# Miniprotein binders against Mucin-6 (MUC6), part 19

Target 1, 185 residues: Mucin-6 (MUC6), of Homo sapiens (Human) (q6w4x9r395to579)
Amino acid sequence: GHCSLEGGSFVTTFDARPYRFHGTCTYILLQSPQLPEDGALMAVYDKSGVSHSETSLVAVVYLSRQDKIVISQDEVVTNNGEAKWLPYKTRNITVFRQTSTHLQMATSFGLELVVQLRPIFQAYVTVGPQFRGQTRGLCGNFNGDTTDDFTTSMGIAEGTASLFVDSWRAGNCPAALERETDPCS

## First folded at step 16 (miniprotein)

Design pn12 (from vn4 with R73K R77L)
Fold by OpenDDE base, fold request of step 19:
Structure pn12 (fold): chain B 185 residues (1-185), chain A 83 residues (1-83)
Amino acid sequence: as target 1 above (185 residues)
Amino acid sequence: SDIEERLEREIEMLEKRLEELEERAKKGGISEDVKKLIEEARELVERAKEALEEGDLFTAAVLLIRAWLKLRKAARLLAEEEE
């Protein structure tokens, strides 16, 4: 399964459903029992301009009981809150520079993350087949059905992205707004 | 717990950084944007502390990450303004 966060506000789920939203919160991208130690992948969005539609991805976060990894545009921060040099390695996670503009987080448990740092901060999430039907969050449920990708944190299937996205907020933040996906994207 | 202690250390670190940035921001010529970021970061840290006290370690961690990002942005902008 491949999930992408592109263009600052565009998301494509594991089931290849595209949608767009504007928010300035931390959102759960991926939760799954397949992630060890109650792990979760999250995306942090912030304002990139003055208008409500000017939002962008500013960080990707992997958080579990054992690990905290924050990938921002310039730095990788770990459990102690300090920026680390790359490559950074834990027991089952490795973060390293893939290219001059891309970082990669590789794991032993079937999660892969590629982050494009510049010119636009973008993220690409890949999960193994063992995650099928066992994922939830903004990346969807990875069950091959696009019609139920907008399942909220409470297990309710929404028809639009707005309530779906808002349900996956981590912390109290301003509500996100659904926008029509650019057909040319 | 180990997680709780780690979060407490992070809070202390962020509070120290906040204090440093706040002192720098007291100088004239600092943009309102920087000041706002610092203020937002302070608020996030306080909320994180509350979450921690309530035993919501996940929320605390998330809030601290947001706080850190705010401070990082503030520091970057401040450095640019001081040039």
Scores: ipSAE 0.760, ipTM 0.896, lowest interface PAE 0.6, mean pLDDT 92
Fold by OpenDDE base, look of step 18:
Structure pn12 (fold): chain B 185 residues (1-185), chain A 83 residues (1-83)
Amino acid sequence: as target 1 above (185 residues)
Amino acid sequence: SDIEERLEREIEMLEKRLEELEERAKKGGISEDVKKLIEEARELVERAKEALEEGDLFTAAVLLIRAWLKLRKAARLLAEEEE
């Protein structure tokens, strides 16, 4: 399964359903029993301009009972503070520079993350087949059915992205706004 | 717990950084953007403290990360404005 966060406001689920939203919160991208230590992958969005449509991804976060990995445009922060040099290695997670503009987080439990740092901060999530039908969050449920990708944190399938996205907020943040999906994105 | 203690340390660190940035921001000539970021970060830290008191460690951690990001941005912008 491949999930992408591109263009500041575009998301493509594991089931390849594209949608768009504008929010300035932290959102759960991926929760799954397959992630150890109650792990979760999250996306941090913030305002990039004055209008509601001017939002952007500013960081990707992996958080568990054991690990904290924050990948931002300029630095990586971990449980032990800021990592000024890569690769960073834990028991089952490795963060390293893939290219001059890309970072990668590799894991032993079937989660892979590639982050494009510049010119646009974007993220690409890959999960193994063991995650099929066992994922929740903005990346969807990875069950091969796009029609139920907008399942809220309460298990309710929504027809539009707005309530779906808002249900996956971590913290009390402003509500997201649904926008038209760009088919070219 | 170990997690709780770690979060408490992070709060202390962020509060210290907040104070430093707030003092620098009082010198004048600082953009409203920087001031807003600092204020937002302060609010997030306070909310994190509340979450921690309630035992919601996950929420606390999430809020602190967001606070940190805002402070880092504020620091960068402030440095540019002071040049």
Scores: ipSAE 0.808, ipTM 0.912, lowest interface PAE 0.5, mean pLDDT 92
Fold by OpenDDE base, fold request of step 19:
Structure pn12 (fold): chain B 185 residues (1-185), chain A 83 residues (1-83)
Amino acid sequence: as target 1 above (185 residues)
Amino acid sequence: SDIEERLEREIEMLEKRLEELEERAKKGGISEDVKKLIEEARELVERAKEALEEGDLFTAAVLLIRAWLKLRKAARLLAEEEE
């Protein structure tokens, strides 16, 4: 399954359902029993301008009981807010520079992350087949059915993205706004 | 727990950084944008402390990450304004 965060406010789920939202919170992208130590992949959005429609992805975070990895535009941070030199390695995770503009996080448990740093901060999530039907979050449930991708954290299927996205907020923050997805964007 | 102790150390580090930035922000010529970021960061740290006291380590960790990002942004903007 492939999930993408592009253009600052666009998301495409593992089941290839596109949608758009504007929010300035931390959102759970991926939770799964397949992630060790209660791991979760998250996205941090913030204001990029003065209007509510000017939002952008500012960081991708992997957090578990054992690991903390924050990938931002300029730094990779793990513990105590200290930037790490690349490549960074743990027992089952490696973060390294893929190209001059791309970073990659590789894991031994079937999760891959590619982050484009410039010109727009974007992220691409890949999970193995063992994750099918076992994922939750903004990237959807990876079951081959696009109609139920907007399943909230409480297990309720929503017809629109707004309530779906809001249900996956981590920490209290402003509600997200749903916008129509432009297929040409 | 080890995680709780780590989070406590992170809070202490962020509070120190907050204090430093707040002192710098008292000087003239600092934008409202920087001041707002610092204020938001402090609020997030306080909320993280509350979450930690409640035993919600995950929420605390998430809030601290967001606080850190805001402080980093504030520091960058402040450096530009002081040039």
Scores: ipSAE 0.761, ipTM 0.896, lowest interface PAE 0.6, mean pLDDT 92
Fold by ESMFold2, look of step 18:
Structure pn12 (fold): chain B 185 residues (1-185), chain A 83 residues (1-83)
Amino acid sequence: as target 1 above (185 residues)
Amino acid sequence: SDIEERLEREIEMLEKRLEELEERAKKGGISEDVKKLIEEARELVERAKEALEEGDLFTAAVLLIRAWLKLRKAARLLAEEEE
C-alpha cells in the first residue's frame, strides 16, 4: 500500500483516492494496530505561499510510546526533541539519507517512509500487506474500496475531503470556521 | 513515567529557547511576523503543559512538536531579516 503527500497539499490514499486540502495543523496520516507502542504517523502543514489558502507539508512525525521522530522541512531529524545525526537507529527504526535529496525511515514493522527534501518537501508512505483493512487516517483505510476512504475519526464516511481531513486534526488545532485567514478545503 | 519525563525535559528546553527569544523581543528590532511566531510557540508550550498535567501525553507531545517547528521558523526568518 502506498500513500503520498505531494506539493500543493495533494494526498493519494492507500486505495489510490486523490484529494487536496488546505489546513495548518498536525494531521493523523496513519494509525494501525500493526504499529508498535500505539504508533501513529502524522503530518504537519503550514502556510507556504502569498495566498492565505496555500499550505504545504513542513514535517512528518512518527510518534509512539517509545519514539517521537520528527523529520522537518529544514532537514533536521529529531527524536524526543533532540537532534540526531544520520544514520540514526533505534531498536526497530532506522532513519538515513537515501540520496542527497531524500531521507528514508525504514522499520521492522512494515512501515517505510521516504521524504523528498528538495526541490519540494514531499512524503511517500509504504505499508506492507499486513496493514490491509487495518489503517485509519488521511491515508485511508486500505480496504480496496475508495468510497469509504474518507472515514472520519468518529467512524463516519464523508463525501468531501474537508470534513474528513478536519476530523483527523491532532493537538487541538483551532477549527477554520470559514474565517478569511484560516480556511480549510 | 518515562514518557512524562521526556516531555518535561523537552518543555524545559523549549522554555529556555522561548525565554531567550522573548527577552530579545522586549528589546525591539524584530519583525511582527517573528514576534507572532514566538507568541504562538509560547501558547503551544503552555497548552502542552496543561495536557501533560491532565495525563494526555499524546496531545502534549504533538503540541511540543508544533511549538518547536514555530521556533525554528522564527529563527530562520530572524536570520533572513538580519541577512
Scores: ipSAE 0.757, ipTM 0.887, lowest interface PAE 0.8, mean pLDDT 86
Fold by ESMFold2, fold request of step 19:
Structure pn12 (fold): chain B 185 residues (1-185), chain A 83 residues (1-83)
Amino acid sequence: as target 1 above (185 residues)
Amino acid sequence: SDIEERLEREIEMLEKRLEELEERAKKGGISEDVKKLIEEARELVERAKEALEEGDLFTAAVLLIRAWLKLRKAARLLAEEEE
Protein backbone atom coordinates (compact mmCIF):
# COMPACT_ATOMS: atom_id res chain seq x y z
CA GLY B 1 0.00 0.00 0.00
CA HIS B 2 1.15 3.51 -0.93
CA CYS B 3 0.17 6.84 0.52
CA SER B 4 1.69 10.14 -0.60
CA LEU B 5 1.91 13.73 0.60
CA GLU B 6 2.81 15.92 -2.36
CA GLY B 7 2.77 19.50 -3.54
CA GLY B 8 2.59 20.82 0.01
CA SER B 9 -1.12 20.12 0.42
CA PHE B 10 -2.11 17.02 -1.60
CA VAL B 11 -2.69 13.54 -0.20
CA THR B 12 -3.33 10.24 -1.97
CA THR B 13 -4.57 7.42 0.29
CA PHE B 14 -3.56 3.75 0.38
CA ASP B 15 -6.66 3.13 -1.74
CA ALA B 16 -5.61 5.81 -4.26
CA ARG B 17 -8.17 8.41 -3.20
CA PRO B 18 -6.74 11.92 -3.71
CA TYR B 19 -7.61 15.03 -1.75
CA ARG B 20 -6.19 18.39 -0.72
CA PHE B 21 -6.38 20.31 2.53
CA HIS B 22 -4.88 23.24 4.41
CA GLY B 23 -4.39 23.56 8.15
CA THR B 24 -1.80 24.52 10.72
CA CYS B 25 -1.61 21.37 12.81
CA THR B 26 -0.15 17.95 13.36
CA TYR B 27 -2.25 15.20 11.79
CA ILE B 28 -2.25 11.44 12.18
CA LEU B 29 -1.32 9.85 8.85
CA LEU B 30 -1.28 6.24 9.96
CA GLN B 31 -2.13 4.24 13.02
CA SER B 32 -2.35 0.47 13.04
CA PRO B 33 -2.07 -2.49 15.42
CA GLN B 34 0.84 -3.52 13.17
CA LEU B 35 2.95 -0.63 14.48
CA PRO B 36 4.80 -1.62 17.67
CA GLU B 37 4.43 0.22 20.97
CA ASP B 38 1.37 2.21 19.91
CA GLY B 39 3.24 3.75 17.02
CA ALA B 40 1.82 6.51 14.87
CA LEU B 41 3.04 8.27 11.77
CA MET B 42 2.13 11.95 11.71
CA ALA B 43 2.48 14.95 9.41
CA VAL B 44 3.08 18.53 10.49
CA TYR B 45 1.68 21.35 8.37
CA ASP B 46 2.39 25.03 8.81
CA LYS B 47 1.89 28.34 7.02
CA SER B 48 3.76 28.45 3.72
CA GLY B 49 2.52 31.38 1.66
CA VAL B 50 1.37 34.97 1.84
CA SER B 51 -2.25 33.90 2.25
CA HIS B 52 -3.30 33.23 5.82
CA SER B 53 -4.91 29.97 4.69
CA GLU B 54 -2.00 28.51 2.70
CA THR B 55 -0.18 25.67 4.44
CA SER B 56 2.27 22.97 3.43
CA LEU B 57 4.01 19.92 4.84
CA VAL B 58 6.99 20.83 7.05
CA ALA B 59 7.76 17.59 8.90
CA VAL B 60 6.93 13.91 9.19
CA VAL B 61 7.02 12.29 12.62
CA TYR B 62 7.12 8.69 13.78
CA LEU B 63 6.19 8.41 17.44
CA SER B 64 5.77 5.35 19.65
CA ARG B 65 6.33 4.50 23.30
CA GLN B 66 9.96 3.76 22.41
CA ASP B 67 10.84 5.93 19.44
CA LYS B 68 10.51 9.55 18.36
CA ILE B 69 11.83 10.46 14.94
CA VAL B 70 11.15 13.90 13.47
CA ILE B 71 12.15 14.45 9.87
CA SER B 72 12.14 18.02 8.58
CA GLN B 73 13.78 19.61 5.57
CA ASP B 74 17.25 20.06 7.08
CA GLU B 75 17.45 17.66 10.00
CA VAL B 76 16.41 14.47 11.74
CA VAL B 77 15.71 14.76 15.46
CA THR B 78 15.18 12.05 18.06
CA ASN B 79 14.48 12.01 21.80
CA ASN B 80 15.75 15.03 23.78
CA GLY B 81 15.63 17.29 20.72
CA GLU B 82 19.13 16.48 19.51
CA ALA B 83 19.71 16.53 15.75
CA LYS B 84 21.22 13.32 14.45
CA TRP B 85 23.69 12.68 11.69
CA LEU B 86 22.62 9.99 9.27
CA PRO B 87 22.47 7.05 9.17
CA TYR B 88 20.49 6.70 12.38
CA LYS B 89 19.56 3.23 13.62
CA THR B 90 17.52 1.70 16.40
CA ARG B 91 16.59 -1.95 16.87
CA ASN B 92 13.67 -1.70 14.43
CA ILE B 93 14.25 1.52 12.50
CA THR B 94 16.95 2.84 10.21
CA VAL B 95 16.93 6.39 8.78
CA PHE B 96 19.42 7.12 6.03
CA ARG B 97 20.08 9.40 3.10
CA GLN B 98 18.79 7.59 0.03
CA THR B 99 20.03 10.26 -2.41
CA SER B 100 21.14 13.89 -2.16
CA THR B 101 17.45 14.89 -2.16
CA HIS B 102 15.74 11.93 -0.43
CA LEU B 103 15.78 10.35 3.00
CA GLN B 104 14.44 6.90 3.81
CA MET B 105 13.14 5.42 7.03
CA ALA B 106 13.10 1.64 6.84
CA THR B 107 11.58 -0.53 9.56
CA SER B 108 11.36 -4.20 10.48
CA PHE B 109 7.56 -3.97 10.93
CA GLY B 110 6.51 -3.27 7.36
CA LEU B 111 6.46 0.52 7.34
CA GLU B 112 8.69 2.41 4.92
CA LEU B 113 8.86 6.18 4.55
CA VAL B 114 10.65 8.10 1.81
CA VAL B 115 10.93 11.86 2.20
CA GLN B 116 11.84 14.22 -0.63
CA LEU B 117 13.66 17.22 0.87
CA ARG B 118 13.91 19.41 -2.22
CA PRO B 119 12.76 21.15 -4.31
CA ILE B 120 9.56 20.63 -2.29
CA PHE B 121 9.17 18.69 0.96
CA GLN B 122 7.13 15.58 0.14
CA ALA B 123 6.54 12.20 1.74
CA TYR B 124 5.78 8.70 0.44
CA VAL B 125 4.47 6.04 2.82
CA THR B 126 4.58 2.35 1.99
CA VAL B 127 3.12 -0.42 4.15
CA GLY B 128 3.29 -4.15 3.72
CA PRO B 129 0.31 -6.43 3.12
CA GLN B 130 -0.11 -7.15 6.85
CA PHE B 131 -1.55 -3.63 7.15
CA ARG B 132 -4.43 -4.34 4.75
CA GLY B 133 -7.72 -3.35 6.37
CA GLN B 134 -5.90 -2.34 9.55
CA THR B 135 -4.95 1.30 9.06
CA ARG B 136 -6.49 4.55 10.28
CA GLY B 137 -5.67 8.21 9.60
CA LEU B 138 -5.18 10.58 6.69
CA CYS B 139 -3.82 7.71 4.57
CA GLY B 140 -7.16 5.91 4.80
CA ASN B 141 -8.12 2.39 5.82
CA PHE B 142 -6.41 0.33 3.07
CA ASN B 143 -9.43 -1.87 2.30
CA GLY B 144 -9.53 -1.47 -1.48
CA ASP B 145 -12.59 0.80 -1.41
CA THR B 146 -12.21 4.53 -1.92
CA THR B 147 -15.76 5.34 -0.80
CA ASP B 148 -14.94 4.91 2.90
CA ASP B 149 -11.40 6.32 2.95
CA PHE B 150 -12.71 9.51 4.59
CA THR B 151 -13.39 7.60 7.82
CA THR B 152 -13.02 9.81 10.88
CA SER B 153 -11.33 9.02 14.17
CA MET B 154 -14.81 8.10 15.46
CA GLY B 155 -15.28 5.57 12.67
CA ILE B 156 -17.74 7.61 10.62
CA ALA B 157 -17.39 7.77 6.85
CA GLU B 158 -17.67 11.40 5.75
CA GLY B 159 -18.42 12.83 2.35
CA THR B 160 -15.96 15.72 2.68
CA ALA B 161 -12.24 15.78 3.27
CA SER B 162 -12.52 18.68 5.74
CA LEU B 163 -14.45 16.81 8.45
CA PHE B 164 -12.28 13.73 7.94
CA VAL B 165 -9.02 15.70 8.20
CA ASP B 166 -10.24 17.65 11.24
CA SER B 167 -10.95 14.43 13.12
CA TRP B 168 -7.31 13.34 12.77
CA ARG B 169 -5.77 16.41 14.40
CA ALA B 170 -3.25 15.73 17.17
CA GLY B 171 -2.60 18.30 19.88
CA ASN B 172 -4.63 21.47 20.38
CA CYS B 173 -4.62 23.04 16.94
CA PRO B 174 -7.71 24.58 15.29
CA ALA B 175 -9.82 22.77 12.72
CA ALA B 176 -9.18 23.20 9.02
CA LEU B 177 -11.76 25.18 7.08
CA GLU B 178 -13.87 22.99 4.80
CA ARG B 179 -13.13 25.19 1.78
CA GLU B 180 -9.40 24.57 2.27
CA THR B 181 -9.82 20.90 1.35
CA ASP B 182 -10.37 19.49 -2.12
CA PRO B 183 -10.35 15.86 -3.24
CA CYS B 184 -7.74 15.58 -5.93
CA SER B 185 -9.20 15.96 -9.41
CA SER A 1 13.56 5.55 31.58
CA ASP A 2 9.80 5.83 31.26
CA ILE A 3 8.04 8.11 28.83
CA GLU A 4 7.00 10.62 31.49
CA GLU A 5 10.60 11.10 32.64
CA ARG A 6 11.72 11.58 29.04
CA LEU A 7 9.05 14.22 28.45
CA GLU A 8 10.04 16.07 31.63
CA ARG A 9 13.66 16.18 30.42
CA GLU A 10 12.51 17.50 27.03
CA ILE A 11 10.53 20.25 28.75
CA GLU A 12 13.60 21.24 30.78
CA MET A 13 15.73 21.44 27.64
CA LEU A 14 13.13 23.47 25.76
CA GLU A 15 12.63 25.87 28.67
CA LYS A 16 16.37 26.56 28.82
CA ARG A 17 16.42 27.25 25.11
CA LEU A 18 13.32 29.43 25.34
CA GLU A 19 14.86 31.52 28.10
CA GLU A 20 17.95 32.12 25.97
CA LEU A 21 15.92 33.20 22.96
CA GLU A 22 13.50 35.28 25.04
CA GLU A 23 16.42 37.15 26.63
CA ARG A 24 17.92 37.70 23.19
CA ALA A 25 14.57 39.06 21.99
CA LYS A 26 14.50 41.63 24.80
CA LYS A 27 17.73 43.19 23.48
CA GLY A 28 15.91 44.20 20.29
CA GLY A 29 16.98 44.02 16.68
CA ILE A 30 15.10 40.78 16.18
CA SER A 31 12.48 40.32 13.45
CA GLU A 32 8.79 40.04 14.19
CA ASP A 33 8.82 36.57 12.60
CA VAL A 34 11.40 35.37 15.12
CA LYS A 35 9.51 36.98 18.02
CA LYS A 36 6.30 35.23 16.95
CA LEU A 37 8.01 31.85 16.68
CA ILE A 38 9.44 32.20 20.18
CA GLU A 39 6.04 33.19 21.60
CA GLU A 40 4.31 30.28 19.86
CA ALA A 41 6.92 27.85 21.13
CA ARG A 42 6.48 29.10 24.72
CA GLU A 43 2.71 28.63 24.45
CA LEU A 44 3.17 25.09 23.14
CA VAL A 45 5.56 24.16 25.95
CA GLU A 46 3.18 25.49 28.61
CA ARG A 47 0.32 23.49 27.11
CA ALA A 48 2.53 20.41 26.96
CA LYS A 49 3.22 20.79 30.70
CA GLU A 50 -0.53 20.89 31.35
CA ALA A 51 -1.11 17.78 29.23
CA LEU A 52 1.68 15.97 31.07
CA GLU A 53 0.18 16.85 34.45
CA GLU A 54 -3.14 15.43 33.23
CA GLY A 55 -1.43 12.20 32.14
CA ASP A 56 -2.02 12.77 28.42
CA LEU A 57 1.47 11.74 27.36
CA PHE A 58 0.73 11.55 23.64
CA THR A 59 -0.62 15.11 23.49
CA ALA A 60 2.32 16.36 25.53
CA ALA A 61 4.76 14.70 23.12
CA VAL A 62 3.03 16.15 20.06
CA LEU A 63 3.02 19.66 21.54
CA LEU A 64 6.72 19.44 22.40
CA ILE A 65 7.54 18.34 18.84
CA ARG A 66 5.74 21.41 17.47
CA ALA A 67 7.47 23.66 19.99
CA TRP A 68 10.85 22.26 19.05
CA LEU A 69 10.21 22.80 15.33
CA LYS A 70 9.30 26.45 15.97
CA LEU A 71 12.34 27.02 18.17
CA ARG A 72 14.71 25.49 15.62
CA LYS A 73 13.27 27.74 12.93
CA ALA A 74 13.56 30.77 15.21
CA ALA A 75 17.20 29.97 15.95
CA ARG A 76 18.03 29.52 12.27
CA LEU A 77 16.35 32.80 11.28
CA LEU A 78 18.06 34.64 14.13
CA ALA A 79 21.48 33.33 13.05
CA GLU A 80 20.82 34.39 9.47
CA GLU A 81 19.64 37.86 10.50
CA GLU A 82 22.73 38.46 12.71
CA GLU A 83 25.07 37.57 9.85
Scores: ipSAE 0.666, ipTM 0.839, lowest interface PAE 1.1, mean pLDDT 83
Fold by ESMFold2, fold request of step 19:
Structure pn12 (fold): chain B 185 residues (1-185), chain A 83 residues (1-83)
Amino acid sequence: as target 1 above (185 residues)
Amino acid sequence: SDIEERLEREIEMLEKRLEELEERAKKGGISEDVKKLIEEARELVERAKEALEEGDLFTAAVLLIRAWLKLRKAARLLAEEEE
């Protein structure tokens, strides 16, 4: 399965359902029992311009009870808060520079992340077939059916991306639409 | 626990950095954009401390990551403004 974060606001789920959103929070992309130590893959979005619709991806984070890996445009930071020289390796995770513009996080548990650092920060998530039907988050549930890919953190299938995305906020962020003036939505 | 100790150390490190940047902001010479990032990072660190006190280690970790990213962005903007 493949999930992508492109163009500052576009997402395509593991079931190939495209959508876009604008928010300034940390969002859960992927949770699954296939990820060790309660692992979660998350995306951080922040404001990139003067309007509410100008937001962009600023980091991708893998966080578990054992590992913290923060990939941003300029650096990779791990458990001790210091930037790390690449390659960075644990027992089951390796982060390395794939090219001058791309980083890769490879794992032994079927998760792969490729991050484009330039010209625009984008992310590409790949999971093995063992994840089928066992994912949740912004990347969808990977069950082959796009009609329920907008399943919220409470297990409710929504018809619109906005409520679905807001349900996957991490870190107690307020809803973006409720936190800021939004004259057209 | 080991995770709680790491989070406490991260909070201490971020608070030291925040104090330095907040003192710098009092003297002037930094943009409003940089000042806003510092203020947002302070708010995130304070909320992370509350989450840690409540035992919500995941939320605390996420808030500290967000705070760190805002301070890193502030450092980049400050470097660009100072040439």
Scores: ipSAE 0.666, ipTM 0.832, lowest interface PAE 1.0, mean pLDDT 83
Fold by OpenDDE base, fold request of step 19:
Structure pn12 (fold): chain B 185 residues (1-185), chain A 83 residues (1-83)
Amino acid sequence: as target 1 above (185 residues)
Amino acid sequence: SDIEERLEREIEMLEKRLEELEERAKKGGISEDVKKLIEEARELVERAKEALEEGDLFTAAVLLIRAWLKLRKAARLLAEEEE
């Protein structure tokens, strides 16, 4: 399954359903029992301009009971709060520079993350087949059915992205704004 | 717990950073954007403290990360404004 966060406000789920939202919160991208230690992949969005539609991805976070990895445009921060030189290696996770503009987080548990740092901060999430039907969050449920990708944190299938996205907020934030995604985006 | 203690340390570090930035921001010529970021970061830290007191370590951690990001942005912008 491949999930992408592109263009600052566009998401494509594991089931290849595209949608757009504007929010300034931290959102759960991926939760799954396949992630060890209650791991979760999250996206941090913030304002990039003055209008409500000017939002952008500013960081990708992997957080578990044992690991904290914050990938921002300029730095990678871990449990000790300090920026790390790459490559960074833990028991199950390796973060390294893939190219001059791309970082990669590789794991032993079937999660791969590629982060494009420039010119636009974007993220690409790949999960192994063992995650099929066992994912939740903004990246969807990876069950081959796009019609139920907008399942909220409470297990309610929504027809639109707004309530879906809002349900995956971490922290108290304003509601996200929904917009139809151009199929060419 | 180890996680709780770590989060407490992070809070202390962020509070220290907040104080430093706030002192710098008292100088003239600081943009409203920087001030707003500092304010938002402080609010996030306070909410994190509340979450921690409630035992919601996950929420606390998330809020602190966001606070950290805002402070870093504030620091960058402030440095540019001081040039």
Scores: ipSAE 0.760, ipTM 0.898, lowest interface PAE 0.6, mean pLDDT 92

Design pn12 (from vn4 with R73K R77L)
Fold by ESMFold2, look of step 17:
Structure pn12 (fold): chain B 185 residues (1-185), chain A 83 residues (1-83)
Amino acid sequence: as target 1 above (185 residues)
Amino acid sequence: SDIEERLEREIEMLEKRLEELEERAKKGGISEDVKKLIEEARELVERAKEALEEGDLFTAAVLLIRAWLKLRKAARLLAEEEE
């Protein structure tokens, strides 16, 4: 399964459903019982301009009871707040420079993350077949059906990306704006 | 827990950096954008401390990540302005 986070706040789920959203929060990309130690993959978005509609990816985070790995837009990798030289290895995770513009986080549990650092900070998530039907978050549920990929954190299938995305916020952030409303003329 | 100890250590590291930047901001000569980033980072650290006191370790971890990213951005802008 492949999930992507590309410029303009575009996401393509494991079931190939594309959508976009705007918001300045940390979002759950992927949760699964296949991730050890209650692991979750998250994405951090922040403002990239003055408009509320201009947001961009600024970090990708892997968080578990053991690790807190942050890959930041400025090309620094940390674990539990401490900067690490690459290649960086734990018992089951390796982060290394794939090319001059790409980093890779490889794991022993079927998760792979490739991060494009330049020219635009983007992320590509790959999971093995053991994850099929067992994922939650912005990358969808990986069940082969795009019609229920917008399943919220409460388990409700939504018809709009904005309600779905808002349900996956972490760290007490405001809801994403769908658009500014016009005042009465 | 050792998770709690790691979060406390991270808070201490971020508070040290915040105090340095906040003192820098008091002297003037930094942009409003940088000053705002420092203020936002302080708020995030304080909220992380509250979450930690409540035992919400996940929320604390997420807030500290965001605080760190704000401080990284502030440092980059400061470097550009000093050139």
Scores: ipSAE 0.781, ipTM 0.895, lowest interface PAE 0.8, mean pLDDT 86

